# Ledger of designs, part 2: VH-VL binders against Beta-L-arabinobiosidase (hypBA2)

Target 1, 158 residues: Beta-L-arabinobiosidase (hypBA2), of Bifidobacterium longum subsp. longum (e8mgh9r892to1049)
Amino acid sequence: TNVDSASKSTTNVAKDADVTGTTYAEKDTNYPAKNAVDGKTVMESFWGTKGSENKTDTLNIKFKDGKQKIDDIRLYFYQSSSSQTISGYAEPANYKLEYQKDDGTWAPIADQVRTPNYAGANYNRIQFTPVETTTIRVTFTPQAGMAVGVKEIEAYNT

## First folded at step 9 (VH-VL)

Design c30 (from c25 with heavy chain Y102W)
Fold by OpenDDE, fold request of step 14:
Structure c30 (fold): chain C 158 residues (1-158), chain A 118 residues (1-118), chain B 108 residues (1-108)
Amino acid sequence: as target 1 above (158 residues)
Amino acid sequence: QIQLVQSGAEVKKPGASVKVSCKASGYTFTNYGISWVRQAPGQGLEWMGWINAGSGNTNYAQKLQGRVTMTTDTSTSTAYMELRSLRSDDTAVYYCTRDHYWGSTDYWGQGTLVTVSS
Amino acid sequence: QAVLTQPPSVSVSPGQTASITCSGDKLGDKYAYWYQQKPGQSPVLVMYRDSYRPSGIPERFSASNSGNTATLTISGTQAMDEADYYCQAWDSSTALYVFGGGTKLTVL
């Protein structure tokens, strides 16, 4: 288990956000997008892309309290590790962070410092120059033959 | 071994209904979806729809909306496809198929011929 | 609704390589599947998720998917490979899978 770094802000503005995914929950594995913002980092609650017909999948997160200033995103990935876990999940090969501009268009979150530098199992932290936005989206590229599971996405203004 | 065994051939009149069964075995029924595909004589494969055997959620082809109903009985690991208001152009071999856990289908039933004729 | 286009027929001599294409708008963004169907038989999955081969399918079967085209390749084609082949992919607009029109592979 990774140790979480201290943050000045204790308010996760992504919690209980309006979240949508590119998977089709009715057909795909029953791990809905809402699990990615329910405030839990436990193995039992995650958004899963297993069965997805998309080669990349995206979570759109619209903050419940409107426009937010954020400079710190934390991703918790699900990983298959034992007979007690669901098989076929690993951290993504890559992920992309974007925010929605005021004009509705999307832009990459710039000047990211990622820890670890490449997607790691479970806890990932992304620090960046503050952005103000109502909505962010994360696009995941799975490893070959694997699916991506997101236990939680957190966003802070530190 | 994984098997999907379908009910026997049907002969129906136009306007009638047909209900085809598909008994699954060799795997956990509720962990996979079931899709139905039909094939008119000498024609290609047509996807009719799918059902999530666990949740019961369904989605049907637009052209069949209102006429088709897919159901499952988890106690018997059996999927059903009912097609109503049958037309001559519904004459086809109907297949049930297991939706692969990683995507589409992997195992197929033997097919059920449904003939619609006056 | 999405449309997948296949050539109606492909012919090859025994031992040669057969290629069957499946074209669709942004097909490369989705996973492609391939089925083999012989007369009077149910379809058989021969390739899944672009390039994976189910157990029991000969290694001479391979596939790829990029851009707008998925391709099924059969190297060292044998007489037993003569069949209809269908590609299939997900249509997000309808939340259904779609088949190509099928390709009749003839081994001369």
Scores: ipSAE 0.538, ipTM 0.836, lowest interface PAE 1.0, mean pLDDT 93
Fold by ESMFold2, look of step 9:
Formats: structure tokens, sequence, C-alpha cells
Structure c30 (fold): chain C 158 residues (1-158), chain A 118 residues (1-118), chain B 108 residues (1-108)
């Protein structure tokens, strides 16, 4: 039935994942990686790269329930909008999606259909040929002069 | 309008301590780090360490570990660098700087000459 | 890895292009910064995050950073550009910035 199929398609396997990000120690503690998997897409809950001296930064997401079949990733970016918000954040110039294979090595997620095709200011949906994995990672290249904030990353089997 | 103003020149004997102040104005002090840099006469620039003005966390150059303490007073927007057990090769101009930040430039204090002589 | 190597000096004629290099292992993986220091003055930032120019720095200043080498370039060099120049980058192993040894630019 439609209810059964909708329930199957709504499980976010990335929620509350074991997550780590590339960071510098003191500059990142207010915007920790766990904010990207807490199930919230609000302004105060994001992982931030502001102050990073790395040209790219990476978020590693290990699913709490082990190996999952996924075909759909959703990325929500924080964007600075006023003097009252935290300044210096915009969607990345580019992002790269990889999954961990059974032997522990990394492979790119193939056959991606991105909506939008370029990184969008908030919501981004990436559909792809299904993979089975315990862990995904996303590497972000910021826009010039900006940092990347990730409000949420979600993963689904649709 | 952002400004870092340091305390005046010091003359010290070997074995003494010096504490240099750096008063910040024109920005939210606790949102940034303060780094300390020194320059011996005729020599290049050397990072000594830094302090996060918001958290108070510090990191010091290994060669200075055990001899340096960096602190802040957030009520006065002032950073301090104390160097103990002074030696003649600690003679230098000491700068405070608000470390550069995404979309911002560095800001430097005017420098404080510390002379260590017997 | 934390060492940034610069030539001790560079000489150029007025109006010519000066290039100052800064070498470090995998320096292109980090953002590089450039400072100008004239005698008796505090350093001033002239390029940041590899290739961006602060407000008030003349357009004849440019920079790049890739591989193991960052380069500061001054086109149409003027006598007022005569100064010491330092590169700087973050060193993750010590969690500190590191300066290069400095380059004296002479305009003659």
Amino acid sequence: as target 1 above (158 residues)
Amino acid sequence: QIQLVQSGAEVKKPGASVKVSCKASGYTFTNYGISWVRQAPGQGLEWMGWINAGSGNTNYAQKLQGRVTMTTDTSTSTAYMELRSLRSDDTAVYYCTRDHYWGSTDYWGQGTLVTVSS
Amino acid sequence: QAVLTQPPSVSVSPGQTASITCSGDKLGDKYAYWYQQKPGQSPVLVMYRDSYRPSGIPERFSASNSGNTATLTISGTQAMDEADYYCQAWDSSTALYVFGGGTKLTVL
C-alpha cells in the first residue's frame, strides 16, 4: 500500500550517526560535527568550517545501525543572511560524495543526479545507484572567502 | 577602527619576567584569537603562540613551553603575554596580532621592545 | 614539514616584475599569507588566503600557491615596494602559524 511504501522511504539512516569532521581544535568547538546528523535543519545546529586553514574539509558519517543500503543523500547548507547571524557561511563551491567499501577503502558514489546540479544555498538532493555501506564521507570545497556550514546530512533508501 | 595597543618598552635583567599587555578595540574581543609574534634585532618573525579570547585555550611554541603564559581579561578586552626566566636572546620586539579570519585581515599592535641585558 | 623556505634577497629594476617564492612540503594544501615589513614598522598583510588582496593594497601585488610553492608577484615594481617580505602558513602538527625566513626586496 502507499502507506507501507512511504514508511519504507522515510527512514533517515544517517540520523545520530557517529560523525567526525576535519577541524582545528579551538575554532570548531561551537559547531561540532554531530550537529550535521541531529535531525535538525535550523540555524543554531550546524557543523562549521569557519577558521579552517584547510582548502577542503571532510565530514565522515558512520551509520549507527551498521551497513545500510542507500540511494538518496540530502544535504542542507547553512547560509549567512544578516548581521544577527553567524557571518561568513555560504554553500560550498563543490562537494564530493564517497562511500566505504567492505574492504575499508573508499569509492566515489557513482551515477549521481543532483537537484540542483550545483550546490544550492540550503537543500540539495543527490540520487544515485544504490550502494551498501556503513560509512559515507563528504568533502567540501568552499567558495572563495567563505566557510561551509552543514545543518544536516540525511541518507535514505528510496 | 580596529586597534591593538601594546604596553611600553621594558628593560630587564636575565632571570626576570616580563608581562606585555595588548588592549583591543573596535571588534568583539571574545570572537577572535590573539597571537604573539616576536622579532629579534635584525631577524625574522617568530610565532610564540596564541590564545582563544573566548575560551581561554592556548597553544605555545615548543621552544617556549614552560616559560610563557598567555591570558586575557575579557572585561577590558586585553590580552597578556608573560615570558619568564628571561635570557639575553629573548631581546626582541614583541607583537600582538588578532589572527586573520575568514574575510578579515590581520591587525597588529605597534610592538613592544623588551631588552634583556646583564 | 613546518619549515617555509624563502630566498634571502631578490633584486629588481624599477618597473620590472619581482617574484618572491616560499617553499614548503605540501604548502598548496594550506592557505598562504604574505606580509610586507618596512624598517622600523610593524608587518602589514599584503596577500591572504593564497591570492586575495586586502583593501588598500595596490593591484600590482598578486600571489599564488600550489604544490610545494607559494609565489608573491609584484608587477611594475616601485621604489616604495623595497621591504622585507614574509610568507606564512598554518602548521597542523604544532597548531601554530609558521613564517618563512623572509626575503629582502631591493629595487635598483
Scores: ipSAE 0.175, ipTM 0.629, lowest interface PAE 3.6, mean pLDDT 85
Fold by ESMFold2, look of step 11:
Structure c30 (fold): chain C 158 residues (1-158), chain A 118 residues (1-118), chain B 108 residues (1-108)
Amino acid sequence: as target 1 above (158 residues)
Amino acid sequence: QIQLVQSGAEVKKPGASVKVSCKASGYTFTNYGISWVRQAPGQGLEWMGWINAGSGNTNYAQKLQGRVTMTTDTSTSTAYMELRSLRSDDTAVYYCTRDHYWGSTDYWGQGTLVTVSS
Amino acid sequence: QAVLTQPPSVSVSPGQTASITCSGDKLGDKYAYWYQQKPGQSPVLVMYRDSYRPSGIPERFSASNSGNTATLTISGTQAMDEADYYCQAWDSSTALYVFGGGTKLTVL
């Protein structure tokens, strides 16, 4: 085995990525998609789907430095509470992770180990068999009557 | 009581412009959008576009690009729709509606008939 | 741009159930809305976000939306329900709402 080939970066390759969301969610400039990649996990810096006409909403994250090898995604959700007072938000009922292949088609990220194994209220870590890609996308299914807020999405090669 | 009151009927010649007003009352004007919808005689409803009264952002139907301008005056809680270069197929009743960003258009003005005749 | 297709007319007898359909590609991925318009009047919202009923709309109005089709259902139809009915949904490609062509409901 080669020790150097086993070395991995701890750099978040999704920071400041070119991020797009579904068209409806993008017309609300208070919680734009760029908030999901600004390197902040603090309250009220999030991409929000409140008012979306879509039953699911999607973020596309195109890495600023082109193709990256990744095996670790971290998702931080906003959840309304007594201390997080923007109303109507909860973690999604589920989320789906995909990567873009070289031919432009999408494939599911395989062999995911999720911590927690359901969508957690704030921090979610997803570890998986490495993929090499320029772009990931995440599709969120909200809980009934709630919107989804994404404080941050990070991607690593660990 | 939430209310949208529109300006009166107008008769125009082809090539002229029309500006329809929509005065809102009973709610915080800048928290909502205003959409404009028209209906030609005997025809269905057609979305023309919308304006966010808080930000001033607009989006217009492709059919009307270059001919329509939607504005607001927040000091009077009034939305305006101006349609230029009128032609006979612009004859319609023009409605304003309160456009709720989360997907409901729950209050409508009474409509303004604009007639374009040679 | 998305197209929402409605039948031009539906006729029912008083007391019968009327169903008005609205078809569009992947319409079930969006929320659907329904408006009633009587002659000489502004439209009135009668159903929103697929199946919710605004205050003041009779319980005999219901709606559903799945796949490519949304349906407005009026049970126990009354003469006062005669109107044109329009479905509406968001079109993300244009960032505008789109209406169906409308359905004239006649109660004979």
Scores: ipSAE 0.235, ipTM 0.693, lowest interface PAE 3.2, mean pLDDT 86
Fold by OpenDDE, fold request of step 14:
Structure c30 (fold): chain C 158 residues (1-158), chain A 118 residues (1-118), chain B 108 residues (1-108)
Amino acid sequence: as target 1 above (158 residues)
Amino acid sequence: QIQLVQSGAEVKKPGASVKVSCKASGYTFTNYGISWVRQAPGQGLEWMGWINAGSGNTNYAQKLQGRVTMTTDTSTSTAYMELRSLRSDDTAVYYCTRDHYWGSTDYWGQGTLVTVSS
Amino acid sequence: QAVLTQPPSVSVSPGQTASITCSGDKLGDKYAYWYQQKPGQSPVLVMYRDSYRPSGIPERFSASNSGNTATLTISGTQAMDEADYYCQAWDSSTALYVFGGGTKLTVL
């Protein structure tokens, strides 16, 4: 398990955001997208892609308080590890971060510093040049034969 | 070991309703969904809809909206598909099928012939 | 609603390789499934999630999916492989699966 003990900022602007996913939870996982922004990093609350028919899946996160300045995103991935966990989950092979520009188009978040560099189990931190946006999206590519589970997505202005 | 056993053939008149049952065994019923697929004589497969046996959530084909209802009985591990206001073009073999662990379907019932004739 | 297009029929001699295509807009972004159906029988899943074989399916069955086309390949085709084959994929707009029109494979 990859655990990063980096300190948290005081305000997570992604909490309780309007969130949508490309999965269909009612059919596939019963783990809805809202779990990814409910402020919990526990194993019992996550957005899952198991059963998804998409080769890649995306979470769209529209901040509740409007346009936000952010420079730090934190991803908490679910990992199957024991009989107490749901099987078939691992950190993604890759993920992509984008933000919505003022004109409504999407752009990649530039100059990312990822810790760890490759997607790791549980805690991942992405630091970047500050962007101002109302909405971000994260696209996940699963490992072969595995699904992606996101316990929480946090966004900060540090 | 895993089996889906459907109810017997039905003959109905136009305007009537039919309810087909599908008894599942060999697995934890509530951990999987059930889909219904029909096939008119000499035609291809048509997806009717699915039901999540755990939550009871359903989704039906648009052309069948208002006429179809899918349900489950967890105590008997049985899925039901009711089709109302039957028409001649509803004549088909109706299949129940278990949703695959990763998505689509893997096990199928033997099929139920429903004949609609005046 | 998404549309999956299959050739209505494919013919092959015993021992040859049969290829059945399934075309759809951005089909490669979704997982494709294949079913075999013989007369008077229920469909049987022969390929799932593009290229995986269920237990009991012969190794001569393989499949791929990229771009707008999924392909089922049967190497060393046998008489017993004569059947209708259906491709299937998820339609996010309807939250339902959709079948192709089916392909009748004849082994001459």
Scores: ipSAE 0.577, ipTM 0.841, lowest interface PAE 0.9, mean pLDDT 93

Design c30 (from c25 with heavy chain Y102W)
Fold by ESMFold2, fold request of step 14:
Structure c30 (fold): chain C 158 residues (1-158), chain A 118 residues (1-118), chain B 108 residues (1-108)
Amino acid sequence: as target 1 above (158 residues)
Amino acid sequence: QIQLVQSGAEVKKPGASVKVSCKASGYTFTNYGISWVRQAPGQGLEWMGWINAGSGNTNYAQKLQGRVTMTTDTSTSTAYMELRSLRSDDTAVYYCTRDHYWGSTDYWGQGTLVTVSS
Amino acid sequence: QAVLTQPPSVSVSPGQTASITCSGDKLGDKYAYWYQQKPGQSPVLVMYRDSYRPSGIPERFSASNSGNTATLTISGTQAMDEADYYCQAWDSSTALYVFGGGTKLTVL
């Protein structure tokens, strides 16, 4: 867990991607889905599910440069910490990673090694058997009584 | 103590407009939504639409699209619902309710009777 | 637009258990809410997010939501529980809440 978002030798192919969600209620537009791919991991720039009436919510990340080979996804979760922060957010209880096949159907990303094993409050690294795809999606199951905030999702070929 | 206090009853003619106010107190107004619900005499609850008091975003029931406008005044913590081109079947009690983003419609105003008659 | 279907009425004897259903396509994928309305009064939230009870609501109220059906259950039903009951859920296709048609609970 000494691994960090320091300088990388590879390109984040998810930056500025065409991002959409299966989406919560959209009542809270202060934290739109595009915040998850803007290259910022600071606490004020995140996609939030607060107000969602869906029991799970999904981000769909369509890479701007088309089909990419990836083997490394990084997820940064927002966590509420005090009255001076945006309230009601914690890392998800669980998240599911899928990629879109050429026929448009979805498949699970196989052979994942997650660091940490359970969703962590900020940085999460997921390494896996490489896939070639235009689009990934992540489905989040929140902790009871909490929302999920995604500060950033990154994808690499390491 | 969270309260939503609505404007008084109104009598209108067909074709007129009505604007109902809903003054909120006891909470941070811009952290919540306001939804509007109406109930015709002897009928069930009908959802009209909502406004996010923080962002100003709105969404309206399809049957009311083009006839309804929902607004807020954050300086007075007041929500407004305007219904135009009134018909006799718009006669109803109109409720505002606080839309808690994690729970829905947890506090209700007292209701405003709008009667549309010629 | 989603439709939430409730029986128009339910009758129970005092002390018995009342069950009020709310049916909708994939309703269990959404949070369900329940409101009580007594004559001449504003609705009151009695259950939220499927099975949680607001402070001040008697413990005899409970609820569940799975598959296509949410159910409000009142055990030990009392005369004061006689009211109209509405379910509510979010409709993602319209980005709006939908109410069920309501159920009149009669305690005989």
Scores: ipSAE 0.099, ipTM 0.634, lowest interface PAE 5.0, mean pLDDT 85
Fold by ESMFold2, fold request of step 14:
Structure c30 (fold): chain C 158 residues (1-158), chain A 118 residues (1-118), chain B 108 residues (1-108)
Amino acid sequence: as target 1 above (158 residues)
Amino acid sequence: QIQLVQSGAEVKKPGASVKVSCKASGYTFTNYGISWVRQAPGQGLEWMGWINAGSGNTNYAQKLQGRVTMTTDTSTSTAYMELRSLRSDDTAVYYCTRDHYWGSTDYWGQGTLVTVSS
Amino acid sequence: QAVLTQPPSVSVSPGQTASITCSGDKLGDKYAYWYQQKPGQSPVLVMYRDSYRPSGIPERFSASNSGNTATLTISGTQAMDEADYYCQAWDSSTALYVFGGGTKLTVL
């Protein structure tokens, strides 16, 4: 309940970022990538991979204010739990975090401390040794038979 | 029971157009896509394009860009494929298929033979 | 655009195991689908999402997909399995499905 979000003291640099995803832009516009950075963690505003033909899917987030120093990422996953939710979604089996270097190549975000250690339903906090970057990407491996929904991704310099 | 029933065979001259219909029944039409696939005599399957019946979004094979239009009428649960400026190499059986949200084309129409000859 | 390559034909005796391959660059990163087409008929989905079998397809049909190759396997092949078989996968660059060239299975 008393989950610390940077909304109390720091700026979410991922909000309204320039985002692309590997799915849903190809088959349906109802759950587009922009939903993951619109500042909403509510049930119906998410980027979804349902219907994806890719075994993993990637969300690319380019910060609107250019190069940022970040050390804290927060991921909020959509989960199907009742007839009131859209079916077929669960937190991923795994996710991979990367940042873009100045030369345009990608590097893993090192020294991650994840809370929880494995992807949890809804809120996940990832703290790490700071990086300076314009762009992060997250690659999701779904649980068997499920799709991944991302309600929000946030990035902070704490 | 899920069915896709297509319009009857057509004989056309080069330069004409053809519009094939595909009436769906037994499921919620707007929850799925419709893909169109053709098969020239004695040849394999060729994917032509698809339409999302819910959103109306389409994508067409590059070979057919500018000559094909795919539409739906949700009030009759019917998909249409129109191919214009017909050539003899457009002679084929044209199939509609249901494009499942989980990435399969699980139900196929009976096929519509379109013959293009001078 | 992705290319899916299948052998043009495969022959087996009744009761033997038939294997039909489908090759494409990094095909194992996508889900593969298999269709059976008998002469004069529409294609029928026989395997989806690599290894799942639709209702009504005999359990002697199985499939796998790893690396660059998907494989349809028919154990205890019967005369009624004689057909053309097509693999297909999604091509993200075109936002379309791509079919393999097809394999004629002959049961002698």
Scores: ipSAE 0.068, ipTM 0.644, lowest interface PAE 5.8, mean pLDDT 85
Fold by OpenDDE, fold request of step 14:
Parts: sequence; C-alpha cells; structure tokens
Structure c30 (fold): chain C 158 residues (1-158), chain A 118 residues (1-118), chain B 108 residues (1-108)
Amino acid sequence: as target 1 above (158 residues)
Amino acid sequence: QIQLVQSGAEVKKPGASVKVSCKASGYTFTNYGISWVRQAPGQGLEWMGWINAGSGNTNYAQKLQGRVTMTTDTSTSTAYMELRSLRSDDTAVYYCTRDHYWGSTDYWGQGTLVTVSS
Amino acid sequence: QAVLTQPPSVSVSPGQTASITCSGDKLGDKYAYWYQQKPGQSPVLVMYRDSYRPSGIPERFSASNSGNTATLTISGTQAMDEADYYCQAWDSSTALYVFGGGTKLTVL
C-alpha cells in the first residue's frame, strides 16, 4: 500500500455520482459500480471486474450536480495481498481517462501528470489541465490473469 | 470429482409445467453459478439463463421471461429450472452447466429430455 | 441481441488443419469460448478465454480472437475430432451468453 499525501480539503465532486460499469456485478463479483464513488477507500467497498467477459472494462461517472470543472482525479485500486483479501486482484496494467465534450463525444484528458507514472497498488493521482464536463469515464486494462478492483474514484478542482 | 447429475426425462402436455433438477457435487456449490442451456432436436444450443448460487440472482432469456424460474437449494447443492406453459417448441434436451468465477462453463450435466406433445 | 455467425459445415482430411470461424460485432473485445459436441453427448468445453485449453484437451486444439472473428484451429485433425463445434460469447445488452449456430466438422 501507499500513502495519500494529497490534501482532501477540496470537495470530491465524483462522490455519489451516477455511475455505471461495463461489468455485470450480479453475475460476476457482486461488487457494484456504486462502490467506486461511495466516498470510501476501504477494502470492503470496491467495484470489481473479476469474472468480466470484457477484455477491458469502463466506469462511467456522471456528476450529480451537473457540469464540473476538474483538474485532479484520484484512483484507489484494490489489491490481493493476504488471506483476508479476495484473490485475483491487482492494479491495472493501464488505465485511460476521458471526458465528455459538450457535443456528447468523448475526448481524452490531456496533459496528464500521473503519480505514480504507472498504476500503483492503491493510491494514484492524476493531475491535468482543467476540463469542464458533466461526465468522465475510466477504462481499465487488467494485468494478465488478474482482475481490476476500484475502491474509489475522486475528482477535484484544486 | 466434479459432477452435475440431472433428473430424468419428462413427457408433458401443452400448458403443463416441468421442473428439472441438477445436483452438483465435488465442489463448493455457492462459489459457482449455474447456467441452463437447451437444445431442440437437430438444432443448436440456446442459452436460457443463469443463477448465482451464492446470491440467488438470476437472469433469463427475454423469450422465456415470465415462463422460466431458476432456483437453488444450497443445503442439497441442487439447482432447479422450472418452465411453465409448455408448448411443442419447448421440446428439447435441457442442460445444466457450472459457471466458473472467470466465466468459463467447464462442467455439464448429462442432459434432460423434455418432450411436449398432445 | 448479439449474433454469432459460424459456417454450417467444415470438411477436412485426416492430418490436415481445420479452421472454424465465429463472427460477431466487436467479438474481439470480449472473450470467446468453444465447445465440442458429439452425437448424443453433452457439450465439452475445448477452449476458454480466447486461447486457453482446459485440462484434458489436446494441444492440437488452439484458438484466437481479434477484431470481429474468433477462430478455432485443429491441427493434425483426427477422426475423433468429428463433431459439432459452437462458439460462445457474452452479450452485455442481455447479460447472457450467446452461442453461434454451430459448425459440423466432418473428417473425410
């Protein structure tokens, strides 16, 4: 695990967002997409892709208060590490961040500074040039033989 | 060894109901799902639906909605598929199959022939 | 509902390589499965997650999945390989799996 050294004094606009995933939780893991935006970073609450039939999976996050300006996204990944954790989970090999433009099309979030540069076991911070959008989506590519678990996605305007 | 053993052949009249059982053994029943697949004579495989043996969650094919019910009994490690309002085109071999965590369908029952005829 | 299309039949001589295709819109974005079924028997899983073989399946069986097409390949085809083969993939719109129409493989 790694330590979150960033300030949390700013409002997380992704909390309690309308969220959908490309997995079918009732079949696959019973860990629904809503867990990724419930404000918790604990191991007991996550969205999981184990059993997913998709080679990549996406979380779609529509902010509850409409259009938001954001420049900071934080991802918390689940990792299997002991007998007390669910096996088969690791940080993704890669993830992609996109935002929805006013015309409804999707564009990549540009000029990202990622910490760490590649997906880490728990806390990941992505800073970027501010975008204004109602909706973001994150697409995850799992490591070979592993699934992706997302404990929480946060979005800020710092 | 892992086995799925289904109930015997059924002969039914149109409008009747049939309930097929599938007894699982050799593994932890609640850790896997069960799917039901049918095959009409000389035809291909048709997915009917699945049930999560742990949670009891189900999903059925649209064409069977309202007529099919899948259930499990964890105490006996048995899955059930009930099909109601039977008609002639329901005549088929019905299979239960185990769904793995990773979505594979690795073990199958021996099949149950259900014949619907007047 | 998603549709998976297979050729109705494929013929091959013993020792030759058989290829059975399964086509579907964006099938390569999902995992494909293959089943073998012989007359009067239950289907048997022969390939899972595009290219993995279950225990007991001969190495002459292989598979791939990219674009819109999954392919089952049987090298050094033997008489015992004569059977119906079905591809299968997840349909997110219905939250169900879908089978292809099946391919009858004849070993001449």
Scores: ipSAE 0.549, ipTM 0.836, lowest interface PAE 0.9, mean pLDDT 93
Fold by OpenDDE, look of step 11:
Structure c30 (fold): chain C 158 residues (1-158), chain A 118 residues (1-118), chain B 108 residues (1-108)
Amino acid sequence: as target 1 above (158 residues)
Amino acid sequence: QIQLVQSGAEVKKPGASVKVSCKASGYTFTNYGISWVRQAPGQGLEWMGWINAGSGNTNYAQKLQGRVTMTTDTSTSTAYMELRSLRSDDTAVYYCTRDHYWGSTDYWGQGTLVTVSS
Amino acid sequence: QAVLTQPPSVSVSPGQTASITCSGDKLGDKYAYWYQQKPGQSPVLVMYRDSYRPSGIPERFSASNSGNTATLTISGTQAMDEADYYCQAWDSSTALYVFGGGTKLTVL
């Protein structure tokens, strides 16, 4: 078992994590789930839900180094804004953060402070009471007629 | 105008193979997938599988695994569906459809009748 | 493997509202599609992503999807609407699309 006692760090523990999405990259390989944890916040690298048959989609992020203590998550959302961007993307109407408990069940991350309060384009910060977990998941509800693109998910113990 | 034009009717014997073509026009071929659907006489629609015209990735119905191959030729904007080891119950009209980036199959070919008979 | 269930037939008088249901486990969590097929013709997409109409589809066509049931509604049904209607949805377990069994709509 890789249970590590995480110390306060500026290290993004979600980088290069094992990531899976509820969308199937087989139909569109341009925006795979791995892009959400590749350490890049650039527009060219994101996980996209366009074409998803689900009304909500989820990214599961399993940390590579086992159990981590985290209290800060940062979400970077893709937004269509010009002819140079892929059309049809906007920040989600809402998102839900959960962590996996030791018994394997999922629980909501409690006491969240979100900045901005509602999902915004690009940078979103979520601060919360520290949790220790091997895995987190984020569930996204898209705006009507739009898809969700996630450029990056970062996790820290601050 | 977006069109999918399929190859003509086929008559095959059991055990033979058939390859149906679907030429797409009016849109960027590689930006969309192609799905294949068949319909036996007097029966409902049966989804056979899909192919990403850009990547070539495919997924087939389990019952057809091993017997079906979907391919695309980007240079001619043509999709192909090959069905091998044909049986009488493969007799059907075969349709190609455009798989829209939003997930819908919005355009259909005219259909190709494949008759399998001894 | 997901299963979508439709009534085999629905009858309606001209001008009345026709309703065709499609039932599946957690179908409301996914987008539903509807196709119209007339004899000897290819299917035509009439509704996509639960409630959107493709260009060229009359406004009398509408649809919804919640719970375990998607519903296609045709208001002011016309003789030309007589056809087979199929619902469709994605099966996430297999990464395949699934069709309902189809419903024959008869306009009396």
Scores: ipSAE 0.530, ipTM 0.829, lowest interface PAE 1.1, mean pLDDT 92

